# VH-VL binders against o27280, part 58

Target 1, 266 residues: o27280
Amino acid sequence: MDSMNVPEVLEIKRIVEESESVKTFIFSWDFRREVRPGQFVMVWDFRDEKPMSVSLIDPVRSEIGISIRRVGEFTDRVHGLSEGDLLGIRGPYGRGFELMGRDILLVGGGIGMAPLAALADEATARGMRVDALVAARTADELLFLDRLEAAGVNISTCTDDGSCGFKGFAHERLLTLEENHDMAAVCGPEPMMFQVMRILDERDVPAQLSLERYMKCAVGICGQCCLDDTGFRVCAEGPVFWSQELSRVREFGRYRRDPAGRRVPW

## First folded at step 19 (VH-VL)

Design Bg3
Fold by ESMFold2, fold request of step 20:
Structure Bg3 (fold): chain C 266 residues (1-266), chain A 119 residues (1-119), chain B 107 residues (1-107)
Amino acid sequence: as target 1 above (266 residues)
Amino acid sequence: QVQLVQSGAEVKKPGSSVKVSCKASGGTFRSYGISWVRQAPGQGLEWMGRIIPRTGRARYAQKFQGRVTITADKSTSTAYMELSSLRSEDTAVYYCARDDQYEGNFDPWGQGTAVTVSS
Amino acid sequence: DIQMTQSPSSLSASVGDRVTITCRASQSISSYLSWYQQKPGKAPKLLIYAASSLQSGVPSRFSGSGSGTDFTLTITSLQPEDFATYYCQQSDDTPRTFGQGTKVEIK
């Protein structure tokens, strides 16, 4: 898979406006480079390069979709692009989600639903029952609801402000859900994932959680994505980790590091 | 089950404007678009443009650029299409339709609004 | 703009007949193709999306096939309610465009 370390310059085929802050950019993709849900790509705008979630994996149409939240100068520039404009894509990278059993719970917060939407598509295509808990601060930031419904996913929603579904946090809603899943996949704000992981561990539900860290090389060489205490490289041994692996990581849920390496609380 | 209900038929004079409404009931727009499609008497279907109500961004077919304005009000789950500088060839049934951003198909459709432009 | 050409423009058929309608795109549209049924005075109704996926509630006598530039809608064993005009529509590129329609009439 050596060629996946060089960005391929691709035209933006379509832009889906998921919310005011999230767009999905769809590209033609040669699936000799296999892509699995939970893996990520590095997106290059010919100036900067950032890791981004793969949210659509469609081998039949030879397309992938990359979901990008507008959060700063790089993503503002990318959100300003039009269909036909160019981006560099390298990857995919990292360890993706592993499907197990026949009943899966997805718990996603904000843009964290992006890799889970791709996983939902794969799980439903394999005949699994998929339940999704989709969380956001407000109703207009609940992502991928229409895709999930169309795929036959059973959706529960929660919003911090109560504007849609359960008013409160994802872990609070989780306490009221059925406990009959074979596995769970979790992605979202790290504080949310920490609380959700504790509940799933107490219920003995095998859980995989997807972490986000600062990245430069994306192939495990530069060390910028390493986790304290264990030396796990998020870009190589992750971004998807089993809950048992994360139980050994004291920084999980407590702090993150900025590009200068400084500890910053969540 | 979402349904789209459009405003009633209109008779307009050349040079005037018409504004057609399209209200969703039984649900909200979420991330769907609302497209406007017209059909002149005895003719086929012609896409005019669409809006993504969640973001307020609209896109128009080149033929209608400068004459059509498509807007949406999320609080009332209503989209609007306004066509200005009407001519007799604008006589048509105007449909709104829920627009899947990924697939680009239209489902459901509104019942249609007949607009007749005559002196 | 992608032009969509349907064939035939009209046809006459009897109840029980097999009907085939074709749709050609002026360039590849992958599988971004939908089929609609429209009866006089009514809005179009989605039958098929993604070239071959049957919309919920549509009878299984309707089927779609094709990819790239050439697409087919097939109706097996026509029923009285199937006499209508059929349209294809591409969604690969903006503007969305429709075929000119195929009117299926009683023989």
Scores: ipSAE 0.816, ipTM 0.912, lowest interface PAE 0.8, mean pLDDT 90
Fold by OpenDDE, fold request of step 20:
Structure Bg3 (fold): chain C 266 residues (1-266), chain A 119 residues (1-119), chain B 107 residues (1-107)
Amino acid sequence: as target 1 above (266 residues)
Amino acid sequence: QVQLVQSGAEVKKPGSSVKVSCKASGGTFRSYGISWVRQAPGQGLEWMGRIIPRTGRARYAQKFQGRVTITADKSTSTAYMELSSLRSEDTAVYYCARDDQYEGNFDPWGQGTAVTVSS
Amino acid sequence: DIQMTQSPSSLSASVGDRVTITCRASQSISSYLSWYQQKPGKAPKLLIYAASSLQSGVPSRFSGSGSGTDFTLTITSLQPEDFATYYCQQSDDTPRTFGQGTKVEIK
């Protein structure tokens, strides 16, 4: 659909303050344009454009939510917006998560919980049992706990500083969990995802992981989000990948390319 | 289960200010907001404003803008509502309530604080 | 501001009766509508949220329906403890606004 590549100017209906650094912006959405958890949209503030994951999908209310972490100039500007202000949104793009089985494990870190929150809603709506391991640096950075609980998700938390839940990293907490799941969905810092994937592979749990890379076109043309050695385009073949796909990606968990195309370590 | 416990009844003179507290027990505010709603004797419910304790950001009804201040202390899981320049029509029961940012419903509610403004 | 209008303002009913209260919004509020019960000298109690979702612990005789501008609270079989004042509340926009209330009295 050619129309999806043209930003639609949408009014911010509501703003949910998830944390000091994360806000969820709610928009009316025409669900004739379907969106899946794990897919992303390009957000345009009429000065710059950035890819953002969809964190809320509500066909009943015809709304979507986009959670944005304050990390730079673009997001600073967006965080300065108010309800009633406008943003351009085009998409959705990319491959989203695929639900399978009866029991699903979500492992998220920081803002990585955004697409997983949407996935949790879908999974619970389908009657799946959802366990979520939510990780953050501190308790105040844990996202979507209340929302997940309200949805019936069984939550386990871990924080780097031990301010909430397990003191340590997500993969460390995961090692202490013995439950079996039909599949897992993972999103967060790549070093976290790398470790989590290894554990899940050892346990023979099918896993999908959402990658983050510098993205410009979102339509698989510019190649700036290409993964080394595979040619996978995060915007086209991803951002959600199966673990077996990522096993072929040498850079995964090791480095990424910055906007200039330089290799930078995690 | 989270409960909200408010401070005791207040009797104030016109022109003075009142500060009501709302303490969460049995848990923290997390990502919830705290809304303040008042009810004059024999009247309905009136929303005054809301704070997100996690961020400290508050929003107010225009009617009370400039006269009401809502704050929160995360360390004590307590929210506060201060209303200044009190007048007789401010006589009411003031409620705090946990505010779901997504749904916008209020649950649970505090027990209410009666504020009487009289000369 | 979004105006919420309840109907009726008051009604008399007997135990076992089916009671219906309506709430109309001045503009569409989607399903951002909650219902509360308040008894004299007590704080309001959430009954229904998201227009039709029953709050945990609330008896199943309570139900909510509607979307957009017109909403309904239904009590299938009124119980003695249900005599109270009921309020609708919109949460689609700020400021949050309530209906004027419906007092359900014993006949």
Scores: ipSAE 0.930, ipTM 0.960, lowest interface PAE 0.5, mean pLDDT 96
Fold by ESMFold2, look of step 19:
Structure Bg3 (fold): chain C 266 residues (1-266), chain A 119 residues (1-119), chain B 107 residues (1-107)
Amino acid sequence: as target 1 above (266 residues)
Amino acid sequence: QVQLVQSGAEVKKPGSSVKVSCKASGGTFRSYGISWVRQAPGQGLEWMGRIIPRTGRARYAQKFQGRVTITADKSTSTAYMELSSLRSEDTAVYYCARDDQYEGNFDPWGQGTAVTVSS
Amino acid sequence: DIQMTQSPSSLSASVGDRVTITCRASQSISSYLSWYQQKPGKAPKLLIYAASSLQSGVPSRFSGSGSGTDFTLTITSLQPEDFATYYCQQSDDTPRTFGQGTKVEIK
């Protein structure tokens, strides 16, 4: 019996140190449970459980990779683990990215590059031309550059402090890139995604954006991941949405919700 | 194109230490590791340890634990391997190599540093 | 430590020959296996990674196969520049370990 809603206890096979604040944890995975780029898993450290993006999908080796940024007590505890230690994994959950055409643009900010790295691997394996705009605050926070380069992705970088590539925000760099893509996939801080979406919509580039919201059940029952105006549940109808779907959502780019469901500004 | 350039050959007496440098040119370390591998004359290849320069964390083969120290300076794109308490069986060519954290293969390699330990 | 055993330890071959070198791991290493070529006085050169993936710039006459414990490097038409020592290496576990080498010599 394959039960997506019961965490399977898995051994950490390998830890990749992506940056001082980001690690990718690699697990053996039975691909009878299929995984698509843009889907997420719930990671259980035997105390608490949090949603994390899948960044590596390798059916040949029967492995998945989960990239985790240190942001609080849960992720601090997980970052303290070693190869051979155990974590619970349930999932995958959510709607993944759809690929179309032959030319794709990826726009990722910070840890948002994690699901896009998985998508890049799939796109290049299909023979698509992949351009990636990778954004971070500093050069040392640019993620997955070596992996993207090895996959044959054309990389543009931007950093807030100008320490690598274009100095400025992702949407500012995007204005200077060629407009010849069949689709785009976007993941990162919601203010960045909003600005990027506006540019892509003006260019008539179909775009899919991956959202983060507070999650509890991950299967659409508890309502903790709902978007205001549409009733969309990020865990069930997302986390990946088309830009057209998001254009009808008032909260996108305007505010976020805390764990109690209260509106707070970005 | 990244190249790894190592420091020159060394002749050492037993009981002393050697420190070999490995400088990346044509790029930075990014998220790659730097591994150290040695080869005694007429012998095979032996992994000694690795550092991830971006994080500063190093790991060592158990055989060398306590005798080897691997460090890195991100600002100069240079890694270092220091081997202490040298013995005659430490006579070898010492290579640095860029280490892919995902695959664990080595590419490129430095040109090698010959270290001779003799009385 | 994972032991890597290569066969043969040496072989003699002529230009144009098909050469096969095997490598066996003491436990499953999935496809975490690389092949290197080393000429006298030179650093090793990566040929194959992930058991079967050809490194950029390596001639297509080189190929790798296998998974688990048994792996093969094949040179389909040996060239004069291919006379060298070949090493396999596992990267599934720490420490990384190499086979003892296979010397390919002119017959």
Scores: ipSAE 0.809, ipTM 0.904, lowest interface PAE 0.8, mean pLDDT 90

Design Bg3
Fold by ESMFold2, fold request of step 20:
Structure Bg3 (fold): chain C 266 residues (1-266), chain A 119 residues (1-119), chain B 107 residues (1-107)
Amino acid sequence: as target 1 above (266 residues)
Amino acid sequence: QVQLVQSGAEVKKPGSSVKVSCKASGGTFRSYGISWVRQAPGQGLEWMGRIIPRTGRARYAQKFQGRVTITADKSTSTAYMELSSLRSEDTAVYYCARDDQYEGNFDPWGQGTAVTVSS
Amino acid sequence: DIQMTQSPSSLSASVGDRVTITCRASQSISSYLSWYQQKPGKAPKLLIYAASSLQSGVPSRFSGSGSGTDFTLTITSLQPEDFATYYCQQSDDTPRTFGQGTKVEIK
């Protein structure tokens, strides 16, 4: 526990440019600290520290990959780094995805595909049949398509602007897919996850959803990541929750909170 | 699936420049890179640099820094390599190849463009 | 730069023979190694990536092994179409570098 909470300073081994706004940073990693798809790490740039999803888990090469979307000052600074530069990494933290059955559906929006790409690798290694619904605003923002194809994943795409695949929202595309999955894993914008969860619940498909909340300590002490109604701490009891756990959470899909904890509309 | 088709052979004088095109068909670049590799007559393979068309960012081998420019046009699915200040030692077949950013292997390759520099 | 040294530089073999080509990196490259086949007048063709993964459409008589600094390409039951030059390539560090090649000729 003590070593888990101290950042390890690691050299950026490789940077993969996933899109104009998303980069994957690859580090050497000692897998005595096991990493599961859906867990997160705290990334420290020596000024600030933010939670980021693990998108690549490669024990054979002793490497992990962390995918980061450029959205503000911290991520702008990290995107400006080069191979050989240093970052601090704490973790992993949180509860990862649990696989069950033989047929899994992944539904990812934007950067939410990052933890699902790692899960897809594990699911295919177990011999599961994997379908992925990959959503973005535009074709250029569809992430990890090449990795998913190489892993043998059946991909459906949707874009808000129709530039690739189905024109529309992920939940609309989901209605046109076959209802033959043993489970689903969902990660993306919370309004998308709410709509997808409703459809999956109606179809009686067990679903796990990965939530994002503001995090400071990452181990459940500070309370900054708590959900309304249940008191779940996203960093301790999540970030991955079963749909039945979330069905009793009023705030899920209804509003979001800013870094100060204030309610804001989606 | 995706195929890379390069522009035709060229004969150039020393001191001039050459620009070779590499067009993808049967697919788009997505997140793949395009690398350029040359092979002088009877010699092995030499990596020159690569571009990531989605972002427009390029990297170059130090040997070619300052003489090579690699660009891409996403709208036409075409990458370009321009080599300036040509010398007779630049006589080679120039290949483009799709570059996996994770593995760093090359597949597929273009058919090659022969460039002859003679005076 | 990471130097890649292949051996042998050339070899003569008969149809049906087992052929082994080695590639040594000047420093550890983990499993970031690929093997290519090139025939005269043609572009190289990817055979093996990640040291041991067989590329789609490549016959199973080709196999790769190794990690770190020492790697091998093995061709079992050599066929007439396998007479070519073979290259290894590392992708652990920039610049990407190739071995000098191994020419496999008919005896």
Scores: ipSAE 0.815, ipTM 0.909, lowest interface PAE 0.8, mean pLDDT 89
Fold by OpenDDE, fold request of step 20:
Structure Bg3 (fold): chain C 266 residues (1-266), chain A 119 residues (1-119), chain B 107 residues (1-107)
Amino acid sequence: as target 1 above (266 residues)
Amino acid sequence: QVQLVQSGAEVKKPGSSVKVSCKASGGTFRSYGISWVRQAPGQGLEWMGRIIPRTGRARYAQKFQGRVTITADKSTSTAYMELSSLRSEDTAVYYCARDDQYEGNFDPWGQGTAVTVSS
Amino acid sequence: DIQMTQSPSSLSASVGDRVTITCRASQSISSYLSWYQQKPGKAPKLLIYAASSLQSGVPSRFSGSGSGTDFTLTITSLQPEDFATYYCQQSDDTPRTFGQGTKVEIK
């Protein structure tokens, strides 16, 4: 049996408090099972299971980090855990980001910065120039700034309330930036990603975007994360998509399916 | 260039409490923590506890549990350490230090606050 | 708690000497180890973090090595300003703990 599909019970080694609503849980990881930025794992608290992005990949220390935002009952329980407690982890799953060129632009909003933080580490390790546009509602919700700076990333911040950096949305800030990059990686609210993608397309900057959908199996079987009209499964063909692929996805930036499969607008 | 500036020296009676402040200048706490470390005369360094100002959550060394309270005010970029039921053994220099949550190193440090407990 | 043991507790050296200080953890702490320098009446100063990463602004004559339980701080050529007390600190577990210190004195 493929051990990748069997949850491994792991001890929480450390907990990093990223913000009031986001924690990063650090686990020992056997890197014989390679994980790439943009891939996700299924986190099991022995009652429920949810997909979570890997935000830290450290082969030297044999550790990974999983950043989790507190948004519901499952994440409430997880946020109540302490170092030394146990979680079930299976994966990694999905298609991760692909790095190309010398200069990369990262555009992230909220918890969307989680996979981008991992990507930033890889890119900087490869000697790439990394620019990051980090967006959040408020200054206290901006994620991974210190970590990114330590890695040598050039950061621009954007907040809805103007409490830090540019006052406005990520796509608005992006419009004020004239520099082009060899590629871009984007992750955050779909309305943000939709606008950012349009701008990048107009600038002929190749872009990869990470989508979030309700997932159940994570192995492309149940279809809960299927995108309308295309049949793309976010857990299998994604969650990272090229902009050209997303141009074919009608629902992108417009609506999503809830756990019951009902169409709900953004 | 963040700097930490602590409050001045304190002389206290046994059984009383002391509250030391640590103000950050040149920036905000962001996602860093603030740890408190003390050093008795001629002795080594002893970690007392840590707070994450962004979240307000604090952790304490078991030795000081119930007797130390660490707080922070984000609006003033100031952290506080209050130690109650003071004893002569609490005579020491108390340091605050910025605490990296990922690496766990301390940098920068405050200049230290001398606390003397005597009858 | 993780105990950190430094060796030696003190040493005498001359300017230009190669100085080596060791730190041993009671259990594996991976590379979560930092080195500090402290001079009399002053706060500790970070020299090395992550076992081997040189802190910005610290002279290159300082270096750290090791992983797991055994760590080493090396000063390739001791300078007059390097006479001080050095501490190792583990950050793998809470509570954070320090070595007992190594005093580097002038011979």
Scores: ipSAE 0.929, ipTM 0.959, lowest interface PAE 0.5, mean pLDDT 96
Fold by OpenDDE, look of step 19:
Structure Bg3 (fold): chain C 266 residues (1-266), chain A 119 residues (1-119), chain B 107 residues (1-107)
Amino acid sequence: as target 1 above (266 residues)
Amino acid sequence: QVQLVQSGAEVKKPGSSVKVSCKASGGTFRSYGISWVRQAPGQGLEWMGRIIPRTGRARYAQKFQGRVTITADKSTSTAYMELSSLRSEDTAVYYCARDDQYEGNFDPWGQGTAVTVSS
Amino acid sequence: DIQMTQSPSSLSASVGDRVTITCRASQSISSYLSWYQQKPGKAPKLLIYAASSLQSGVPSRFSGSGSGTDFTLTITSLQPEDFATYYCQQSDDTPRTFGQGTKVEIK
């Protein structure tokens, strides 16, 4: 337990350029430390630390991939790194996805596809049928399509501008899909996830959703990632939650807490 | 299914430059890269460099650094390889290939472009 | 740079023969190894990726094995269309590098 809380300094083996704003950093990983899709790690650039989703899990090659979207000063620095450079990684933390049934639906938006890509790999390896609804603002922002296709995933795309696939939002595209699945995994903008969850609930499809909140400690101590009314800590009880759990969370789809603890609407 | 179609054969003088094009048909590059590989007559395969058309970032083999420029136009789904200061040793068939960023394999390949450098 | 050494450089075989080609990397490349077939005047064709994964559309008589530094391409029963030059390629590091090739000729 102590070892997982100490950042391990790892060399960046490879960098995959997923899009203009997203890179996947690949590291050697000792799989004596188990990692599951949906779990996150804390990435340390020796100045700041941020939680990031694991998007690649390869026990055969002893590698993991961490996908990072460029959104601020920390990620700007990380995106400036090259292969051979060093980062601190501690974890993994949190509750990952649980696979069940034979047919799974993945619904992802933007960088939310990161944990779902890892889940897709596991699901396909288990012989499950995987359908993925991949959403983004534009075609150039759609992530992991090539990986998913290579893994045998059935892909539907959705873009805000209609540059690829269905023109509109993920929940709108989902309404046009009549097939039911044994379970669904959802990750993306919270307003998207909120709408998708409602549709899945109406269809009686068990769903797991991965939330993003400001995390500081990642070990359930500081309380920065606590969800209103429930006391759920995203870093400990999550980030993956069942739809039934989230139905009890008042703030879900409505607002989040900023680093100062203030409510910030979506 | 994606296919790569390259520009036609070139005959160049020493010291000149050549620019070869590689157009993707039947789809887009998506997040794939485009690698350039050349093959001298009767010789093996030599990797020259790669571009990620989606981002426009390119990497080059050290041997060709400063002499090769790889570019891409997303709007036309076309990648380009320009080699300057041509020498007789640059006589070869030049291939473009779709480059999987995760696996690093090449598929599919263009049909190749013969470049002959002679005085 | 990672050096890739194929063995043999050439071999003669008959239709129906079992053919084995080896590729050795100068350092461990995990399973980042691909095999290609090239016929005269044609572009290379991907046969195997990730050391042992058969590319879609490639006959099952082709197989790849190995990890780390030593890799093998096997053709269980050589067919007339299999006479060609074969190349291994590592994708663990940049620059990407190829073996020198193995020419499979008709006996």
Scores: ipSAE 0.902, ipTM 0.942, lowest interface PAE 0.6, mean pLDDT 95

